# Designs tried in a protein design chat: VHH binders against Dynein axonemal assembly factor 10 (dnaaf10). Part 20

Target 1, 357 residues: Dynein axonemal assembly factor 10 (dnaaf10), of Dictyostelium discoideum (Social amoeba) (q54e33)
Amino acid sequence: MSALGESNNKQNGKEILHNYVTKKLTSQPYSCQWIPTSCSVVTVGKKTSGGISKGDIKIHQLEFDDTSGDPKLNLVYENEFTNPFRCLSFFKQANQLQQQDNRKFITGDFNGQISEWDSDICDIPIWGVKGAHQGSISAIDAYADNLVVCGGKDGTIKVYDTRIKPNSANDNNGNNSSPISTFEQTNKSNCWSICTNDNNIIAGFENGDLNIYNLKTNSIQSTTKLNGGICSIDSNDRSNILNQFLITTNKSFISIASFNNNNNNNIEFKDYDINKEPNQTIWSGIYSPWNKKDNENIFTIAQGDGSVSMYRDDCKLIDKVLVSDLPILSLDYSKDRKGLLCCISLKKQLSILISPC
Short names: E, the ipSAE of ESMFold2; O, the ipSAE of OpenDDE; V2, 0.75 times the mean of E and O plus 0.25 times the DockQ between their complexes.

## First folded at step 14 (VHH; framework vhh_4orz_3)

Design m3 (from y1 with S106T; at its last look DockQ between E and O 0.62; V2 from the best seeds 0.00; counts 0 for: pae O 2.8 > 2)
Fold by OpenDDE, look of step 14:
Structure m3 (fold): chain B 357 residues (1-357), chain A 123 residues (1-123)
Amino acid sequence: as target 1 above (357 residues)
Amino acid sequence: EVQLVESGGGLVQAGGSLRLFCAASGFTFSSYAMAWLRQAPGKRREWVALISEGGSTDYADSVKDRFTISRDNAKNTVSLQMNSLKPEDTAIYFCATREYEVYPDTRYVFDYWGQGTQVTVSS
């Protein structure tokens, strides 16, 4: 394992990544994402009151004062639900031209329920599946059109088509939809991470298993084992997620992986240690949607020590910022505002980070 | 209502030992992980030890090999054996549990804790 280069490429001493604004929340978020075509962030998580835990959805709007430079996060929506939420994913927005009106997202909760929401109206789910998993849903991805892929504590991956409504006879609320595909991990390890497109599912598990599934053949394409639990998976290209994808682990290392079709379906791994210090969980890793000069990929990781770090694809550190004294759990790049990221911590915080690169 | 009641704290000399106990009620004890937390004066509450439903244990680096967490599901109790105590171990110790597991790292997430028991280690 090669060490991630500590070379602070701080161009001319300038901070490349910094905490733009942090807001203390009244609930504990477990996932955050930008609402497409907006300056708003959705957070989902748990609200505890009087010993009772409920689900919490909040929408926060980032307001820029170009003149004063003081960014603000305004809470524009809040609602409580029966089940605490663990993860969320927005659907792929078709063509840039598709009307502002279809900003839908999916949630997975700790009780194994999937819910679909309209970000404009989050009071009632549009669609849902009760009992999609036994136990919590730990990962969810809705990249493919009308498909929801989720993984859970029960060691299964489920694929649902949101267009398939349960037979009207028993529950008008879609509560009994059957998955179109089910993949079972051999060791029944918790699925912590999923990255999907129209063709493949890349799934990471607590026990270090990395499985690639083919959605067309409904079969396993590849199985490998890493030396750590796989916390997150993200690809640099959603059209071809197997070309290059980032893996983060709970053992202080990341892996940049590529699937080579020409070499017996082998996955090549480049493993990098963040530090030689005790094992730290890297909760999330995501590619920047914008490439720097020369088609270089940039990725950002959220770390258990409360820091967020940005790297080049050669694993050179660009910059690091301490965001919280507790772990950062979730990261998301804005696709609309270049250089903006959102992240949440176990300290009940939402932060917006800014990077000019 | 979830109740956690800690006991066993006290004054001990450096190098000494204490055993803390926690009595749990108001929930299905065997179905939940239990933990010990501590808070020293002027410091943030920190995680000390965790024991899963299945009995797997984890420890903070600062207490590893010195402290031992155990549970008795029949009695709804969790204990912390503390050996080789140091002045730095002086804190209020809390028994804690969580309602929901947050993977991949659950060491920082707890929903319930007791009133705590004071542990003082003199030099």
Scores: ipSAE 0.068, ipTM 0.533, lowest interface PAE 2.8, mean pLDDT 87
Fold by ESMFold2, look of step 14:
Structure m3 (fold): chain B 357 residues (1-357), chain A 123 residues (1-123)
Amino acid sequence: as target 1 above (357 residues)
Amino acid sequence: EVQLVESGGGLVQAGGSLRLFCAASGFTFSSYAMAWLRQAPGKRREWVALISEGGSTDYADSVKDRFTISRDNAKNTVSLQMNSLKPEDTAIYFCATREYEVYPDTRYVFDYWGQGTQVTVSS
């Protein structure tokens, strides 16, 4: 629930970025994404009852009141699990707007476990790895039908293929499917962000390291350092994630980067200060799958001051909305309804936003 | 169940000092990072100081060199020594802790909070 101000949803007959509907949750979500080919959102997080913390998965469907037509978020599924969840990822596709039948998602938890779920029946995971990392998993990204990349507190990047059949003995000894690749960095640092496709991984770390891995050669392709911890990475083109990618940081700036094909081994960075308090954490940033033209992509960021802001890729502000008095941790664009986003806050809220696109 | 109880707040003259205390119970104190946060009337809650289970400290820029966080694992207490107080330090001060660190920003994610203690700095 939020007491934050309501703004007019149109200016000069055009849509503005605004809160469409907000629902208070009975648990703290840490990540949210739209279920493909649906009007439903998955949230994962932590529920604490009686001094015991458990993992929580909720699915809400965007519906409309029968009489007024007003939007509402209807809780259609909820369950609790032993480990609190930190992050989730549906399987991304080269064309994000193509009709998508893969409605499975991957969770990473605070105890180093990854799990795969069918969003239609998510009572029991269909695949998983216990002890994939030592310590928490803060970064996970999945691609195509089978590729999962995760990273966390132990500073490693691990790559899994969900097509590998689980061994029936895995629950007995904690040894699971082996990763198909493991990457370690020279200086141990917590991995906070990952963006992947089938050719490359872009990984960001607490110490500001940005690493690009080549999955075909199983090797580091590039390493560089930014002047801030790397909170989130997203690409404008999942078929070629090095074309342009958005980096958010914990030092009140974002960076738009690309790997220049004309100059090998060079990453070009364009940094932009978000005019906010020093050391503001920009928790997440994503490109819109809509309205993509040449070098004019639109992206949206989730900010530690409780705001959500939309930008053009020359970093001119399109619009901004205050959603909560606590940080916005995660946001996602609908691939089915242009101009809809979901986001979650540290105030146990799930919000649906409407954007001018 | 986790309990955090703050004390030591009050009215103090600008330039003066004050020490806040937080008594903790219901968890293995030495295994948890502890924090102080504050909230001025009509303002957003802000992070002030953090002390790790190992004793490493970190401070908001606005209080660095004036405030000192410390912990006593034998007594299950954390304290905040506040020196050279300014009127803008006026706020309710909260003791907090967390079970899980939620990256990339651990300054905001706390699971357990005290009731708070009022600090008022007169000019």
Scores: ipSAE 0.572, ipTM 0.807, lowest interface PAE 1.3, mean pLDDT 86
ESMFold2 (binder alone), look of step 14: mean pLDDT 80; pTM 0.813

Design m4 (from y3 with A33S V109I; at its last look DockQ between E and O 0.53; V2 from the best seeds 0.51)
Fold by OpenDDE, look of step 14:
Structure m4 (fold): chain B 357 residues (1-357), chain A 123 residues (1-123)
Amino acid sequence: as target 1 above (357 residues)
Amino acid sequence: EVQLVESGGGLVQAGGSLRLFCAASGFTFSSYSMAWLRQAPGKRREWVALISEGGDTDYADSVKDRFTISRDNAKNTVSLQMNSLKPEDTAIYFCATREYEVYPDSRYIFDYWGQGTQVTVSS
């Protein structure tokens, strides 16, 4: 394992990554994402009151004060629901030009329920599946066209087509939607992470299993085992997720992986140790949607020590910022505004980070 | 209502041992993970030990090999055997549980805890 280079490439002492604004929340978020084509962030999680835990959805709008230049996060929407939420994913936007009106996202909750929401109207889900999983849904991805892929504690991956409505004769509440595909992990380990496109699912599990599935053939394409639970998976190219994808683990290392179709379906792994406290969980890792220079990929990781770190492809540290004294669970790059990231911590915080990269 | 009641704290000399107990009520004890947390003066509350519903145990590095967490599902109790105590172990110790497990690392999330029991280790 090569060490992730600690070389602070802080060019000329300038912070490349910094905390732009942090807001304390009244609930505990477990996932956050930018609303496409907006300056708003959706957070989903748990609200506890009087010993009862409910689901919480909030929308926060980033505003810039023209006078002071200070950023502010305004809560523009809040609602409570029956089940605490664990994860969320926005649907793929077909064309950059798709009208502001179709910003839908999917949630997975701790009771194994999937819900689809319109970000403009989050009061009632527009679609859902009860009992998609036994236990919590830990990972969900809605990148594939009209498909929702989720993984859960029960060690299964489910694929749903959102166009398939439950037969009118049965409960209007989508309770009887059947998955179009089900993949079962042999060891029934919790699925912690999923990255998908129209062709493949990359799934990471608690026990270190990395499985690649083919959505067209509904078959397993590859199975490998890493020396750590796989906390997150992200690809640098969603059109070809197998070309290069980032894996983070609960054992203080990350892996940059590439699938080689020409070499017997072999996956090449480059493992890097963050050289911090042993067994630090890296909760999330995501590629920047923008290349800095010369087609270099940049990725950012959220760490258990409350820090967010940005790296180059060669695993050189670009910059690091301490965001919280508790773990950062979720990260998302804005696709619309270059250099903006959102993240949430277990300290009930939403932070917006800014980077010129 | 979830209730957690800690006991067994006290004053002990460095190198000594204590055993903490927690009596749990108001929930299906056997279905939940239990933990011990501690908070030293002027410090943040930290997790010390965790025992899953299945009996798997995990410990903070600072207490590993010195502390042992155990549970008795029949009695709805969780205990913490603390050996080789150090002055640095001085804290209020809390019994804790959670309603929802957050993966991949649930060590930081607890929904319920008791009033705590004071443990003081003298040099």
Scores: ipSAE 0.316, ipTM 0.644, lowest interface PAE 1.7, mean pLDDT 88
Fold by ESMFold2, look of step 14:
Order: sequence, then C-alpha cells, then structure tokens
Structure m4 (fold): chain B 357 residues (1-357), chain A 123 residues (1-123)
Amino acid sequence: as target 1 above (357 residues)
Amino acid sequence: EVQLVESGGGLVQAGGSLRLFCAASGFTFSSYSMAWLRQAPGKRREWVALISEGGDTDYADSVKDRFTISRDNAKNTVSLQMNSLKPEDTAIYFCATREYEVYPDSRYIFDYWGQGTQVTVSS
C-alpha cells in the first residue's frame, strides 16, 4: 500500500448524514427555512401557555465556539403573536444558489391569515390578508419577489401578488388585498401542499388529488389521484417545476413525477415504498439545490418515525439518520453552505444536519 | 393553569365494560379537541379516540365499534365508554387536548396531557 495515497484517503474520512447540532425550543415549531444569504434559520409555530395558543417566530444563527469549534444555535430573535403559525415560505428563485437581497417570508396561520415579514425586522408584518382562507392554512409557497400561493382547510387555492395596487372595493375583512386567482374544488378536500413558480402551481390534497394549474391561462391543466394524502411537493427546477417533482404522502410512500423523452406533456408517476409501516406520514421532502446533474437529482425526506433520509432520484437510499423519536415535520437546504440542512421535530427541536454530499 | 384529571380506571373482567372520565380546567373547553390515548408497558403510546370541538368523533381501528368518546361542554368533561373489553386493552389511559388541527397528521400532537389512569382487563 502507498503511504502517500493511503494517508490522503484516511485523512479525508467520508462524511455521513448526521445531526450536527440540536436545540430544544420553548415552543412547538411547525415549519423552518434558512434565511437567504445567511447562516440563520426562521422557525414558526405555536406556543401554548395558560390555556392560550399564540404564534411564535424565532430566528437562530448557526455559530461556532471560538476555541472548541463546537457548533451552537444562538437565538437572535423571538416574538409572540396572536395567531399560531402553521407554515412559512421565503420567496424561491429560479436559480436557488444565486445570492439575493430579498429576505422576506410569508406565513400562513391556523385562522386563515397570511402575513409577510421582513426577516431583519419581524416585529410587525409588512403586508397581510385576514380571512384569506376559512380555517387553517396548511400550505404556502412564494416565488420571485411578489407571487404568493396558499391553500388550506377550505379546499381553495388562492394566488396573491404583493405588488398589485389596492382596488377601490374592500372585502369583508376590511382590506384591499384581493387574490388575483382563486381555484375551487367540488370535493372541497383540504389542501396540504403547494409548489409554485410563475407558470404553474402544483397542489396536493388530503384525498390524494394532485392538481396542476396554469397561471398564464388561469385554469386547471391536469388532475391526478395518488393512493395517499399529499403531504409535500418540491421540484428539482424552480424555473420549470414540472421537470421533475417529488411527492410525499401519509401512506408510507413517495412518488416521483418525470417527463417522457419524446413527449414533454407525458408526465409519469412512480411510487416508492419508504418503510413497512402502512400509515407513516412523510411530512416533507425537498431537492438539494447543490446536487443537480444531468441524469441525477438528490432529495431528502423528513419522516414520521423521526428519521431523515437522502435519496437519489431513482429512489436508491444514500444515507439515513435518526434525529428524534418523534416526527420530523419540516426541513430545508441551505443555499449558502453546501450540505447543510435544518429540520424541526414534534419534540420542540431545531436541528442542523450535515449531508454526505 | 391547565389541568386534565382522569378517573374511572380499574380492574375489569374480559368482556366487561368501563367508563373513563377526564375533568378539564384552565382553558376554553368548547374550543378544544379532546382525545384518549393509551400506553401498555414497554410499548409506545397509542392513539385511541378523538372528539373535535364540534363533536365529530374518530377512533383507532382496534377499538372501533367497542369504544365511544363523548364530551359535556357544560361540565368540561370528556368520557370514554369502553365495552367488550379485551386483555389487549390493558394500559394506562391518558386524556389529551389540543387547539387547532395540524395537517397532515395530528394523531399525536396535543397541547396538554393528563397523568393517566390504569385500566387492567383480566382473562
């Protein structure tokens, strides 16, 4: 054995998917995302005290001890608000690795309100709509610098443009911010997931419906039904979300949609069982912005058994880590540090993970 | 201060019946969903039954048609009528409550928990 060759390989021990640092929170987070152009994470959720439920926004910064180099999550902002939050979205970009100045995010709450926040000054929302939905908002996604799509318990999908001038008419909630589009369902199934860009919306529902809407024609483009409630949707390409997209379900399987080579409108769906338990919720799944190859995409899922698993897009497992003994609800890739993820659990924990690639 | 206090547990013969009660205080009871969960020794906590603030009910498959959950908003109580009991129903039964449903899966998401009451079903 060559000492030079073997010495270099041994010094470069291969990283595995692992929990880098975990912090216990004082509230239950339901969603987490990295603040663009930062090493900071926003969490939103619910805090209950004295029989009263309130909304909670926290921002943690990933820091390192100057002497030991050990990681820690430093709480740099927290505040409480009247309505508990269910979901959040920063504004996604066509090129997710391009640095950007837009550090605004949108929340959806359990009482049907959407709000826009500046992550630098989160004390008062910049914009919002009371009564955007009747009942909880479970799904929200934002694109570019102004497009917001939300859905929830009332089964509607509503589209907002934060730049549209107020009209002269007021709605019943006393504001001028009306949706630019509303999509209804006859079955009124609860909307659990949304992925959007400026051309299309992909929406997933409790009854397994998967709807694709065309924003240019303001119409439904496709309806498909999967054998499980659709918990999460993400695309490998935000400039063309129909290129390949990942669907997670509450029935222990995921589905991957891909285009056929000789027919760009022929979308194929392939189901993959993730574990043997028949009714495990796979809460979230997201593509890596870093690992984009011509014939391979990498994605990571958050599972109801408390694990996080990385896959290639042919659904071969790359690596898996147990993060908590309770479900992992939300996860997000850093766009500023390759291989860095955040996730949150039902054990009131925020965790930072390091991926092997 | 929120309190959930279970009562009505005890020893019963297989095939028998038992009624559990949970007394709630410290929150607006009519705005919350109420649930029963159970845990046998060495096993994970199992979801049993739920009654929403609007009175809609849901049950685990293992207890469906044998157990009935009900609520009395005037007395701030929830109860679990357990019929046709089996030795497999032996567990500590916990009362739990939440405000707001968390989709896609709220089976184990609760804001407050009781201390639990023992139910033992003998052969």
Scores: ipSAE 0.692, ipTM 0.828, lowest interface PAE 1.0, mean pLDDT 87
ESMFold2 (binder alone), look of step 14: mean pLDDT 82; pTM 0.832

## First folded at step 15 (VHH; framework vhh_4orz_3)

Design n1 (from y1 with S52Y; at its last look DockQ between E and O 0.73; V2 from the best seeds 0.57)
Fold by ESMFold2, look of step 15:
Structure n1 (fold): chain B 357 residues (1-357), chain A 123 residues (1-123)
Amino acid sequence: as target 1 above (357 residues)
Amino acid sequence: EVQLVESGGGLVQAGGSLRLFCAASGFTFSSYAMAWLRQAPGKRREWVALIYEGGSTDYADSVKDRFTISRDNAKNTVSLQMNSLKPEDTAIYFCATREYEVYPDSRYVFDYWGQGTQVTVSS
């Protein structure tokens, strides 16, 4: 429904990456993900009205007009909460395409609280920790049924198990539950990104530090420093997140980490310039859960210039689309309909994209 | 009620200097990052300079070493000292602020804006 002419988005009979439908929101979203086993998207963010800011949760369902067949995003749920939300994660699985009944998600907010929600009824959280971090939480990732890893402005990485019930009601001035593990840094650099499974955490920081933690030994396994703040991390394989992982930065480049068998299986990093601007923020990058055979990997990045770009893992560009005149902050692949992505912009927009891959 | 009021704009010859001011009210000024942005005719609004609550600063590459942002928390003002002005600096200059930092990049995250002040640099 955007000005991009979406109804005529084929070339040589082949789909191109394009904006399928866009909806302007009444609040600023900061993160979006598809609800598993659905055609619905959760957005979380901030709504400012009358000089007061609140958090909000919105759920939109992708539907089609019964007369024209045109796509539309129907708002099917919204609610407002005291703390503005920054980030969101559904629980990832080793097989991301597996059908699942678990439709819970975790939020991290600007005031250091994490909360768990049932996407079928988001009126109150079903689990949470007040004061999980000092200051904002910018990074959160969840795995399996219970593992939550978060990081933020205080420079710590904290690991929680949602099966441990916190004391939630009226618990002013303190943590409701203890983390299973805490990892700290002497430099207290802001944690911007996390990718986790049950064996490892990959964490990225504002100062360019990239840390890999071993959850089985509760210790740091590796440290590396990149020449840019680490905005986003995603792995091509949730069962083994160290197999290959994508790192986006705020210095106009991305880095792909992979094993090099000729160097006794040491992890190596290869940087790729995305554009010529010296300080473009590449807000997010995520591998497609589709088309994974014989080590072919496709990923998509959300860029500070308002573009979304698809690449092969050798960084050959597949396709690119301009979605907004302001940054694209977050994007997610549907695990239920191949070729669909959702993304959000700083222009209060939720968009659904169709991809050729 | 949050208010941001810019002043100090005007006509200036290329190579000259100008100082802009932004008076802020309706919020706890010392706790907020403050920014200057600008918009030339026919162009998109662009980020110019930012000063954080702790006093650290950041600048767009096009103005680095020529412009200086500063704040006076006692007077609730932000200023932009503009030196070595060029015709391409001609624009309406806006003061802006935000309630929360949105990492990794808050350069375009603003909740409140001033009305703007015109700066015109003649050749």
Scores: ipSAE 0.673, ipTM 0.848, lowest interface PAE 0.8, mean pLDDT 87
Fold by OpenDDE, look of step 15:
Formats: structure tokens, sequence, C-alpha cells
Structure n1 (fold): chain B 357 residues (1-357), chain A 123 residues (1-123)
């Protein structure tokens, strides 16, 4: 059975996407993001010791050795917490290229708790909600300075404003705020993915439902069913997330959706099957924050086979790199350094990838 | 402490059958999904079969209709009946469990596994 040489369509033989540095971790991360205005990556996940699982937050700083030229990831922070973490999000700005002074991030954990952290001081949460969800929080996104949207196993979406302090009187546990809004799915399917701004929430569910909510009216705007559970959602424009957004599923399925104002305000979907056999989970998909000027949107996906692939807007493969032997779960582009990505695998690994695009 | 101990591996001819066993301890067995993984020489570890808490099962395409996973909650054991074995099934087989479900594909996420048992299928 001839190894179908994946024709690395390397344009002109140059590697476009490559693994810059990989570090083995002592804990299992489940999510990673670049810290804004830094060369550091935060990872959150689980640390198991003596049969007990705890939450783990690590910060890794990318260093460039001037002498050897070899990149290095240095662990600059590590701490353990009671609950294992599943997801994290920094607060997104309307303009993705604007330097964010806000280095706060939100986490969701396996016990349904939301926590807000300052990346400069991660020892104690600065805000939080216990029991935001029944069961694990599977997805979380944050916008502006205060908006937090999370989805969980219980099939609900919760919207919080971190500026709202918990009413001291009713919650003995001092750190519980009430949600601004709650959206319940009729089928109680697990919410796996969320993309939000201050106007809309795009939510993807295990059963293939894609729901768009309007935050101004607190109502569902549209519902579509896609092929497979929706693993990730990312927009090319955070100020208008419905402009164009990328959807990935657990059946090697990608959909590029766009809001068409000319067609009765309908969302148009361009569907692509990336791998016919075997079907694999596309765990994460994210747009490059760059190249918007050329009307070209580049996006990168993390796959269950341990590979990371970069695509053009028409879903043409630019390049693919094998990063791990196990699935890659999370991807994030650096907004500060063009061409840098971080990703984590189920092999307890953090990798920095580099692309000229 | 969570312990998983595999047994039942060995040498078998192509077309033959083998049954693997895993003894579990250190956790409430009935509350957790159990899985079998395998790793062939020079290959990646791959998921083979999963049995959920409720008894539902799932299989990799490569072993579907040939392998059967089952559990005995009273004995804290999980088994893998392997029929119609092929040389390609040669691997170290691991019993695994998870404490936390990681969506969207929990089949690849396990928190604990044993030392494994060698299965060799001769052509």
Amino acid sequence: as target 1 above (357 residues)
Amino acid sequence: EVQLVESGGGLVQAGGSLRLFCAASGFTFSSYAMAWLRQAPGKRREWVALIYEGGSTDYADSVKDRFTISRDNAKNTVSLQMNSLKPEDTAIYFCATREYEVYPDSRYVFDYWGQGTQVTVSS
C-alpha cells in the first residue's frame, strides 16, 4: 500500500509553516493563548499528582537566544488550583491589531466555574462565578473589557459582565455574579464552541447545531445544522463576527460562513470536506489576524492526527506540519508578532509555530 | 491510586482470537468509561475501543466487527475480545480510563493507563 506521499505543495520548496520550538510539559494543557503585548503563552489544564487532579496555569516565555539563534520556551510562572481547567480566553478587541492593554483572561473549568485572572498576577482570581454551569465549561470567549460568554455540558450559554459584583447578601461564596443572559438549547446538547462580540454570539453544539444569538434582544437570531459537532468558531472580524466566520467540526468538516446583506440577511455557508478518510476531529480553527488588506483570509486548523494546517480562504491548503503524535487541541495567533502561533497537544506539549503569512 | 493492569496478551496466528483483560482499582470503576489503546512499533498510539459508563461501546474502524469491548462492574474489569486477528493488529495494548471528559473527541483523551500487554499476530 504505497504511502500516498502527501504532496507537500510547498510553494517553491519553501516551508511556509514549521515548528519553531516544542516543549514538553509536566501537566496536560487543554487550552493556550498568547498573552497580549507579550511574547508569552498561557496554558491552562490539568495536573495529576498522587491520583489527584488539579488545575494548572503556566506561562511560557518565548526567548530568542542572540547567541545561538535558537528559540527557547522558558517557564516563568506555574501554579496549581483546585479545579482542572478546560478553556481560556483573553478579552478580544474589535480591532485585533490594536495592542491590548488588558492582560486579563477568563477560564472555564471542569466543575462549571468561571474565573478571571490577571496574567501578571495569577495566584488568585480577581473575579469568578461558581456553578455557572452544571458540569464542565467546554467553551468560553471574552470581549472588550467585561463581557464573558461561556457554554457547557448542560447545553446552556451564559453571559456575564465582570463589572457586576456578586451580591454579597445571597452568595456565601463571595464570588458569584448573576448572568446577564442565559440561553438554553432545546436539545440540551453540549456547547463546544463560542464566538462573541457585544452584538452577537455564535455558538456551536455537539449535535451540529449552530445558533446565532442577538445580545441586544436576548433572542435567537438563527439556527443551522451542520455536518458534525461544531468544535470551533472564529471570526475574521471581531467588530462584526457575522461578516465571515470559520466553523470546524469533528467530521473533518469546515464551513466558511458569511452574512449576506443583499440576500435577505441570510447567512451563506461554503462547506468543505478536508479529509474524506479517515474522518478526524478538527479541534480548532483560527483566522490569521493579518492580510485583511488583500481580501485574503488565511486560517489555520488543528487536527486530531496531530497536524496543523494552513489554508487560504477558498480552503486551498497552503501548508501542513505534523506537530504531535496526538491531537492538537488549541491554536492561537500572536497579535504582536506576525507569523507566530502557539498550540498544545494531548501529548502534554506546547509548540510554537512560525509562518511568513 | 488508580491502577490498571493488563493481561491476556500473547502470540497468535492470523485469523486467530485473543482476549485481553484489565483489572482496575483505586477508583469507582462503574462511574468511568474504559478504553483500549494500542501502539505498534514505530507507530502512534491509537484508540481501539471504548465502553462508556452506561455500557455503550465505540470502536475504531480498523477493528470494528472484529473486536468487542466489555466490562464487569462487579469485578472492576474490562475485556477486549479480539477475533479475526491480523498481523496489523500486532501492538502493545493498553487499558485506559479518563477522569475528565474532554470534548469534542474524548476517545483520545485518557488520564490513566496501564503498562500494556503485548499482542503479536503472526502471518
Scores: ipSAE 0.374, ipTM 0.687, lowest interface PAE 1.6, mean pLDDT 89
ESMFold2 (binder alone), look of step 15: mean pLDDT 81; pTM 0.819

Design n2 (from y1 with G54E; at its last look DockQ between E and O 0.91; V2 from the best seeds 0.60)
Fold by OpenDDE, look of step 15:
Structure n2 (fold): chain B 357 residues (1-357), chain A 123 residues (1-123)
Amino acid sequence: as target 1 above (357 residues)
Amino acid sequence: EVQLVESGGGLVQAGGSLRLFCAASGFTFSSYAMAWLRQAPGKRREWVALISEEGSTDYADSVKDRFTISRDNAKNTVSLQMNSLKPEDTAIYFCATREYEVYPDSRYVFDYWGQGTQVTVSS
């Protein structure tokens, strides 16, 4: 009875996506992004001590030890603030590959406050709005040097220009500027995701509404209802965010949407169910900034099962890595170093992932 | 200080019922959502049930229609009625609460939990 050694030709499938380094954090981050023109990641979130929750900002620097070969994340900055943070965004430029000299970023917190920070000096906000929203700010995006768009639990979207200083006369209580625009969602659903440039806002809501706003006309351009709450929105082109944008939902769905100018200004949606297990939250989805030349859009998603997965434009899985035992909430590609990603989990972890793609 | 104390665990036969209790103190109970979590040996901690401040309930698929979460704001207690128990339900059960809702899926975010109570379901 010849034991046919089933040569499990484990096709040594070259792991394309690797967990490069994971660091345990002393606080719970809810968002992470690379600091432009740096090897550092900023995390914002909540620090709880003695029953009191405060906001926490940390900067972690990735060090490449040439001698040991082991990457290290060093904490180079930490500070605590009054309000826990929920989301952050650096100011994005039309050309994603252009070195952004602007190292300022915006935060939204659980109390509805917006703050602008200089990543070089994060001790005091340089700009802010108290009471931008009633309740938590769930989504925030920033564009150019001054445009800030945020969405919140109150079902509103607020647009701010950080160059507009609060009129001295009104609120004695600190840096309050008036929004340049306000959009109210009809059903007052929580805004979970925002993608913006200077022309359009794409907003996703808990109830599955996808609204596209025109910033020039201050009007709704389009409204679509998707199956599931819209957790994240990212465009492959910040200069034209409607060209192609990635939508992830809390029901294991990914939608790749594109605006077709030739077909009556209709948005076409390609919907994919990526998980066999129903009702998995895809917390974040983001396009790789590097593959634009080959007309191939690679994107990566963060999932509720603690995994990070990389996909081709046709939603074919490239690779998947388990990063945490708890959900991964936020992802960001480095624009300076090809193939580097950062992500945070609800397990109080920051991970750097590396991909040759 | 926030305190959560679980009780009511024990050994039960498959198909049986058990009711867990959690006594909460150190915070304004009525203002916070409460949840039950469980952790089986060698498995990850998983969310079981949630009850909002307003009394809305949500359940994991694995326990849906078998488990019922309820709260008594006057007594600062949350309960989990477990019916039709299965061996797969064997775990340490934790009462949990959160200070902030983290969207889009707040089921995974909790700030406080107790020491837990052991539930063992025999075949």
Scores: ipSAE 0.377, ipTM 0.674, lowest interface PAE 1.3, mean pLDDT 89
Fold by ESMFold2, look of step 15:
Structure n2 (fold): chain B 357 residues (1-357), chain A 123 residues (1-123)
Amino acid sequence: as target 1 above (357 residues)
Amino acid sequence: EVQLVESGGGLVQAGGSLRLFCAASGFTFSSYAMAWLRQAPGKRREWVALISEEGSTDYADSVKDRFTISRDNAKNTVSLQMNSLKPEDTAIYFCATREYEVYPDSRYVFDYWGQGTQVTVSS
């Protein structure tokens, strides 16, 4: 990707958050992420035709007109599959900016199946588990080369290792693999969000529970209850996800959690109201992978009013842009081009944003 | 294929009542959540009321305690009882449904829509 968006991102000599290019899609996406080491975006979702709904995977590449230099999103791959997809995750790394050869991703669908895909060849999944959950999968996060954590409507959290070869015989469940860990909830609340690394899982639920699990002891480490359903969780430090993480809710607020070094295992939560209207959903929130030590901690949220807002530190607004008149469900920072984000809306749109940070 | 047909719209005086109906066909009605949305002139489409497969209801704050959504699974109908109508309730009202819930917020997630029925509340 060239020196993208620098001239388009200035106002009065200052960079602003703005919508760089938007493309209307032929299907409804529900999740989007940049393909590592690329200028391409994967979207997954649902395509309904003739009263039949199918899963949809699309890959768009950000390109520029040779003459005008105008940006465009070029559809370079699409395919349809039996089950509609709800969520996707590439494998996150401790160093988010390091070049990555692994361009595989995991999908969770509405029928409880997880699947692993090679983004270079998405025709057939390379690994998967049918019936991983009873009902829809709304939360999935993958780490390193092999770790997959998923959750959904049945209220369970399941952990898979993609290195475990499928048992070609005696698979009584129709699964390629069994989970290496399962965490069940007494309340059986729908799991809406997951953030994981190789030591901990942070899981968020519809009822406002926030659970932290220890993968080394295979046990729950702590629980907290927020005053809103937990829509998304992202950590500012993938090598140690408990140091600082961002929680978005469906009650018009976010929470920033920080580890208190003065008390062992004491995590402090600080809530920030985002909207004056009650019961507004903040669908997604993520830290910039470009955050560094001794710099401001930048994060961006996607909201149900169709806007995307960028903040620093203690929720000080940097800028806000209206992208759609329908909710923005998912967004992702490029780890290859600073200042570049993608997002998707309920209006069947994929948008590329340019940010001031 | 899925078909949703609204009826019951019209002109009504402020403070009056009106009942909207939606007849559904082409799907297993009892397995789907049903909703009413509305769109006023010059405004975005607004979620109004939802009723789940199990009969649980939810309402927008602007209509809470004035509007009641209900369903009849035997007749494949959903209705919206609108009481204490105000001029700001003037809009085209749409019946809608979805095949899949999209958490955390399905209030604007709909796959199938009716053509809508006009409700006009005179002051």
Scores: ipSAE 0.628, ipTM 0.828, lowest interface PAE 1.0, mean pLDDT 87
ESMFold2 (binder alone), look of step 15: mean pLDDT 80; pTM 0.811

